# Ledger of designs, part 12: VHH binders against O-glycoside alpha-1,2-mannosyltransferase homolog 6 (omh6)

Target 1, 298 residues: O-glycoside alpha-1,2-mannosyltransferase homolog 6 (omh6), of Schizosaccharomyces pombe (q9p4x2)
Amino acid sequence: MYFLILFSSNAELGEVLRTMRSVEDRFNKRFHYPWTFYGMDEFTEYFMSTTSTIASGHCEYGTKGITYTNHLQFILTISYLVHWDLSQVKPLVENNRLYQQRADALAQENLSYVYSPLFHSFQDWVVRSLLYHPQLEYDYVWRIEPGLKLVCEEKKDIFSTFKDSDIVFTNHVCERKHSGIYAMEEAIEEYKILNTQGDFSNIWVYSNNYTYCKYWPFNEILSLKQIRHNQTYTNLINYLLGSGGTYYHRWTESDILSAAFGVLRARANHMESVGFFLNDDVHYCPETIPYTGRCACL

## First folded at step 18 (VHH)

Design w6 (from v2 with S103Q)
Fold by OpenDDE, fold request of step 20:
Structure w6 (fold): chain B 298 residues (1-298), chain A 122 residues (1-122)
Amino acid sequence: as target 1 above (298 residues)
Amino acid sequence: EVQLLESGGGEVQPGGSLRLSCAASGFTFSSYAMSWYRQAPGKQREWVSTITSGGSTYYAESVKGRFTISRDNAKNTLYLQMSSLRAEDTAVYYCTRDFKWRQHDWPKYDYWGQGTLVTVKP
């Protein structure tokens, strides 16, 4: 079972529809894979109606609610709870003062959203949802950001081109290392002392003292079945999430997943056969099938 | 250019009310979640409230039930209605954009206004 997923708000409906039309016209009209939408707000009837009319398959709509209590308690409320046992959920932030101090430090490094508990909560939620959300019990998930367009005709089933050992199909992006990323590297160093499994020498796609490259979440296919059923993945990811690093160090879901994939030497492949356009700076045109695939590239 | 201009601050007695405004420009206001933060003298900046683009509201526990965040997209204005004000609410209040779901739209850094001072004194 395969799945197309968008994280969106009602305000992004236009971009969502354009993305869906592109994906449907270029690919999904042939295969009718379902769409799932996640958002912080309840989706409007108009949103649901319009998206449903574009989709050739079934559409699912999930909502995430967040309860914030002085940085000490965060409760995620969704239609289908990621946490099957909420009694086991621990506070993500144990020290509010420390959180604020670190937020200030990160702010000095010119990072965005360092003070936003909703941002941190969202990062945590995305990772946990990918791992445990019952609505995502699919073999593969294709994460697509609103605004992304396919630029080629995809006549073959993209999902069927993957090998069983493939874990992630995506591009990568490189960013500056901030203090939070160094903290993640340190956390992983601590983790390896207690765990013998994994290759901890290659956490990132690429890195040096100032830059690190991670997997791109804008257009990404994940083998959820493999990830969810591999205890080594879930253990490491839960370790990172459990540290509260999403809050204390502004880890993003892409940071966490990328690190986990790197440590565990997940097979990550470039989505070479799928052309896409997000904006003038973020796009890819396949070199192998520009003519046969009727690609419309920049 | 992203611009945020906070106003409405002033001195108020405990138990009083005050309404803050944040005039936004330079971006599509309606597509962003917006947040209020505050920074008391000698203290760190803390989150107060957020309203999503869809109108969902979130509050810090310390202000829950007393503060109300709202927005007027037609006016590109964010509001914070404060009631039952306490001495501990004394701070400079800032508005800012909150995160978008699309990661490629994430700014490199947060944009802040100049802030507006709220002083709660007897």
Scores: ipSAE 0.815, ipTM 0.945, lowest interface PAE 0.6, mean pLDDT 84
Fold by ESMFold2, look of step 19:
Structure w6 (fold): chain B 298 residues (1-298), chain A 122 residues (1-122)
Amino acid sequence: as target 1 above (298 residues)
Amino acid sequence: EVQLLESGGGEVQPGGSLRLSCAASGFTFSSYAMSWYRQAPGKQREWVSTITSGGSTYYAESVKGRFTISRDNAKNTLYLQMSSLRAEDTAVYYCTRDFKWRQHDWPKYDYWGQGTLVTVKP
């Protein structure tokens, strides 16, 4: 398992270190799982030296991108640039009448970032490039964002508790479907007509005509095995994103991965033993089992 | 709380130059990518340029080679140096705080300045 941190700026190092210290002090000092970092810009030597000093396990830092293609009878892996690079994908947004018309419509639906090439490219890059990165050699990644603090001592290796899970989630969010979400549902219905693999009856954690619920990805464990070695996942993702789905429909990686894991009938488990704050708010404290008195909840 | 104040617009002759500024406050400026957009009368808002927190720059093809985006993190200020201006560059220019790589805590709406008008005379 890797801990995975994304950061926007080397100037965020202080926040990154505080999050790492929390996870190390309360959990990883006993287990020494490695850390993997990816940033918007090249890493500074200072960033790398200070994070590696805090980590109790090996640290890996993103490298220049590699493309992979496999013979048709193997798992097709498409790896985009290891380090995100806006110039690769920006032609989809320039002088593109359809993109601009869609962005204007989505802006009327009270959505942020609908015009942002940076936003759209990041969502696509996470789903189609980052999670396929060859440096992520283990079957699982624990995705952690700056601002997270563990609030309970975690003596048990939570990885061993959830080894058979496809996703271990901390929270989900329910929100009103926007026109882009209806477009995703339509695209999946079209995909279903020509494909027999997958369970298309349960694409969301929960939904009705106007509302859908999806996994909130800021503190979760994902099975990279499902992402990399499940042909249904790969085929669906390429179908949804092959024509610029994040750009025309303002899909987030949370939308995409949640729907894809729904189609896969992924095994989801709640991270019940792990108490945490995000941005100094308690988001979960173990209440269905007695905490050990080593929790600082509230 | 977030404030973005554009300035530096005005009238110029074709081939002229202007330097736009955007004073930012209410957030940790050095942690965010920053972008310029523009909107001409009767046209949709279009992306002009982005500069990352670390200084990597990206430009729309229509302005590449003529515009230079830069930032001064000590002054919390974003700049757009425009040169070789054309009539087609006439627009209101907006700065915005761009997407921060987070999977949570997105703003309810985008933060835009009031804009600064650039008019390139025919």
Scores: ipSAE 0.695, ipTM 0.882, lowest interface PAE 1.1, mean pLDDT 79
Fold by ESMFold2, fold request of step 20:
Structure w6 (fold): chain B 298 residues (1-298), chain A 122 residues (1-122)
Amino acid sequence: as target 1 above (298 residues)
Amino acid sequence: EVQLLESGGGEVQPGGSLRLSCAASGFTFSSYAMSWYRQAPGKQREWVSTITSGGSTYYAESVKGRFTISRDNAKNTLYLQMSSLRAEDTAVYYCTRDFKWRQHDWPKYDYWGQGTLVTVKP
């Protein structure tokens, strides 16, 4: 199991360290699980030395590797040793009239980042490449965003508590369906005509005609075993990514993963025993614990 | 409240140079990637350049070699040095705060300045 931290800048080191200290003090000092970091830019020696000093487990820093593109100019790697790199995807959005027309339409629907190559490339990279990266060697990753603080003592191995889950989530986000989401639903309807494996009746965590709810990946545990080796998941992901919807329809990695786990009928469990705060936005304290977790939830 | 104010536009002869500035406030400037876009009259908004918080730079093919994006984190200011300007570069130029790898900090809408007009004379 790896902790996975994605960050934009070495300048965010302070926030990263505060999150790591919280997780180490409340949980990982007992278990020594490794940390894996990926950022937009090269790591400084200072970043690596300070994070490795406070980690109780091994630290891995994203490796620049061989990057290949062979279809629709998406990123593929034969070694799965790839660093995120905006240059590999920017040709998909430059001088592309259809992309620009879709971005203009989506902008009228009050969506952020509809014009951003950086945004689209990140969403695509997570789904297509990162979760298949060879450096993520264990069957599970715990994705944590900087700004998260554990607020209870976590004496039990959280992984063993949720063993055999496909996703362990902390939060759902519910949004109005934009035209890109209707396009995804249409693509899945077309996909299911010839692909009978999976449950296509409830692909979202929850939905109605105009609203859908999906997993919010700021604090979640994912089964890489399912992501990498489940053919129902992999076939749908390849179909969706092949359509170019991350670029033309502003699909996020959360949209894609949530729909795929829905079709898979993933075993989803709530991280109900783990108390945490995420800045000023999300505060969660467990209602029931067999014994006190020494929580500071107020 | 995120604020972005572009300046430095104006009229210039073909082959000339201009330096655009974008003064930023209301957020931790050094933690965000920043981008320039432009929009000519009657045309769609197009991406020009991106600089990451760590200083990696990316350019649209149409401006590569002629434009240089840079940032001064001490002054919370983004720059675009434009040289070898052509009539086709005539547009309103906008700066924007670009995507940060976070789900919990997503803005509901993109933050755009009012733009600064660059006119390259015929």
Scores: ipSAE 0.696, ipTM 0.889, lowest interface PAE 1.1, mean pLDDT 80
Fold by ESMFold2, last read:
Structure w6 (fold): chain B 298 residues (1-298), chain A 122 residues (1-122)
Amino acid sequence: as target 1 above (298 residues)
Amino acid sequence: EVQLLESGGGEVQPGGSLRLSCAASGFTFSSYAMSWYRQAPGKQREWVSTITSGGSTYYAESVKGRFTISRDNAKNTLYLQMSSLRAEDTAVYYCTRDFKWRQHDWPKYDYWGQGTLVTVKP
């Protein structure tokens, strides 16, 4: 089974509805795939009723209080993963000299959000949710950000078109390596040494000594089969999460996932048939002219 | 352009109260989490409080029970109601636009106000 996933807040309902209408009109009205929504706060009844009215498939919203009967610590961990709660990360950031020293160093590298417990906990939460969230127990997910519009008619089932991919990406993003990225590279080299029987590749989509390129997850399809059920993936991702680098090194979920896909030789394909518009700087038209019988890219 | 303007600081006696305000413009205020930080003389930046776009609130242990963060999305204004003030609360208080759950259009640097000084007399 296949899903459309969207991260949002109640305040962004207008952009959410515009994105959903575009995706439903151009694609999902024929396939009725379900939508799953996650946010920092409980979704209001207005948000849920309004989005479900537009959706042609079932809608699910991040659920508090998930219960598993087998282990109390597992239950508490899953509750955290299902609904983000900043209070659970305070011990990692308060009264922690190493955290503060790393944040100060990273701030000198002109990075945003280096002091933000909210940012760090969200990055950690997203990765753990992809691994363990009960509402994501399916084969593939299409991640779409609010504000994105499809600009082409998608008559074919996009999930079927890319069914053998580990990741179907739209864009790479390239950045200068900050000290946290060098720390991730070192952690991965340590992992390779500890796992010499593994067949590992390069970490990044592209890199040199000072620049790295990674998958940009505003519009992508991910194989949850690989992320959740292939032990090679789960071992590496949990190794990175367990280091605490989302807090101490300002690692993002795209850093972690892109590194895992690179190191493990993920089957990556470009989403080349799917036209979209996010903003003037981020858009894609699969046609050489802006208007065709299938696409309206302006 | 993102602008954040703190106000409401001043001198108070121990046990006194102040209400800080942060007027925001240049962005969709209701979509972002907002936070207060403070920096005492000779000290490093300290997180004080965060309020999410949906109104969930979080506090540092040192201010819990004494400070209340709130927001008025219609007025694009963040507030910090401070009570039972102590000498150790003396600091410049900064508001900041915190993280919005997005993978595009991240700022190159954090947006801070210029700060408002709170002085609690010995």
Scores: ipSAE 0.617, ipTM 0.846, lowest interface PAE 1.5, mean pLDDT 82

Design w6 (from v2 with S103Q)
Fold by ESMFold2, look of step 18:
Structure w6 (fold): chain B 298 residues (1-298), chain A 122 residues (1-122)
Amino acid sequence: as target 1 above (298 residues)
Amino acid sequence: EVQLLESGGGEVQPGGSLRLSCAASGFTFSSYAMSWYRQAPGKQREWVSTITSGGSTYYAESVKGRFTISRDNAKNTLYLQMSSLRAEDTAVYYCTRDFKWRQHDWPKYDYWGQGTLVTVKP
């Protein structure tokens, strides 16, 4: 089965509703795929009732207090990984000289959130959730950030169109490699010594000595079947997570996932039929010839 | 433009109390987590406390039970109530806008206040 996923908070409800209305009107009212919402705080009844009114499919709300299942045996292993709680990361960041030294160095490289336990914890939690969260035990997820609007009628089932893809992307970003990215490249080189599966000469979407390009996840479809059940994927991603790089090197989820897809030569396809608008700088319209009525990109 | 202005610092005797404020503007305050950091002379900047957009609070072990973080979304203001102050709490305290669940909105730089000095006499 196939799912729509949106990360948000109660404070962002208005933007969430506008995004959901767009996705429902342009696509999901015909397919009724379920929505899953994640937040750092419990969702209010108002948030849940309002979003479920807009949704044409079932809604699930994966909050801190809802992430546990009734199957006690299953919980013993998974609950360590999917129970987000900033208090559990304090030993990793407090009175940790290496963490502080790395944060100070990264701060000199023009990076945001280098000192934020919240930021580091979220990056780690999101990647572990994609691997293990019990509410995401399905084949594919479509990740959508609030603020995104579909601008074309999507009468075909987007999931079925791309069912042979490991990742379906809409955009990538190119940035200067910071010292944490060089650390990731070194970690992958060390992984190569222990593991021969993969193309370790092509980690990123594109790169040179000073620049790397990675997938940007605000509008993407991921194959959870691959990243959860392909041991090659799970081994590499867990190796990267186990190094602590989300804390020590300011790795983001997109850094980790993009590197894994690169090393493992993921089947990556552009979401070329799906038009969207996020802001003046980030948008895509599949129709380059004068208006045909399917898209309202103008 | 994002603006953060700390106030409320000063000199205090050991065991005393202070209340720090951070006035925020230029962004949707209620949608962001907010944090306090501090930096003593010659020391590294260290995390003090975080409050999420939904009001969940977290504290460094060194201040737990003595400091209380809070926010007033109607006034776009973050607070740090400090009590049972000790000499080791002497530092410049910084307010920062913390993480929001939006990758397309992540800034290239962190937004810091200019800091407010807290001095606890030995």
Scores: ipSAE 0.671, ipTM 0.873, lowest interface PAE 1.5, mean pLDDT 81
Fold by OpenDDE, fold request of step 20:
Structure w6 (fold): chain B 298 residues (1-298), chain A 122 residues (1-122)
Amino acid sequence: as target 1 above (298 residues)
Amino acid sequence: EVQLLESGGGEVQPGGSLRLSCAASGFTFSSYAMSWYRQAPGKQREWVSTITSGGSTYYAESVKGRFTISRDNAKNTLYLQMSSLRAEDTAVYYCTRDFKWRQHDWPKYDYWGQGTLVTVKP
């Protein structure tokens, strides 16, 4: 089973609707895959009614539903939501002083949201949800960012086209390595000592001493079946999450997943036939396809 | 340009109350979660509270039950009602946009106001 997922807020309804409309008109009207929406807030009736009207399949609405008092409590709450059993969960953040010190250091490196416990917890939550949330028990998930529009007619089942892939990506994003990324590399090196499975020579799509490239999740398909049921994936990801790196080093879900895909040499395929428009700077049109009239590229 | 202007700080006695305001401009206020942070002299900046675009609220344990975060989208204003103030609440209070789930919306750095000083006398 396949599904489409969108992380959004009620305030993003306009973009969500435009995204859904394009995906439905150009693809999903033929296949009726379900939509899943996740947000921090309960979705409004208007949000649910309007999105449900556009969707050709079933729509599900989930919320993070977390109350935050401190990092430990926040993490426990997230664990409760995702794992449903806290008996073996250890606190991810036990040293608040260290957290604050590292946050300050990261801030000096011009990173955003380094002080935001919600940001950190969200990154952790997304990864854990993808791995363990029972409501996301699908073979493949297509992560779509609100505002993204498909620009080509997709008559083939995109999911079926990439059935042998661990990840189907649209774009890579390259960024300067911050101290947290170096810490991740170190953590993975430590992991290598503990675990012999994996290729640790190149954990990123591309990297050098200053830059690393990762998969950008604004338009990607993940094989949840493969990731969830491959112990090598789950072990590494759990190791990284368990280190508290999302808090101490501002790791994002895309950092963690990309690193995991790198270490495990994931079967990665490019959505070369899928045209999209996010903005004037981020768009893709298959060059040979518009000739046929399949695409309407701006 | 994103602008945040905090106000409402001042001197207050222990057990007292104070209401902070943050006037926001240069972005669609209603679309963003907003947060309060504080930094005491010689201390690290710490998270105080967040209110999502949908109105969900989160608090640090140290202020839970005493502080209330709220927002007026029509006025592009974030508030922090502080009650039962303690000496340890003394700090410069800052407001900022919190994260959006869409990564392409992520700024390279956080936007902060100038802050407003809250002093709780021992």
Scores: ipSAE 0.838, ipTM 0.949, lowest interface PAE 0.6, mean pLDDT 87

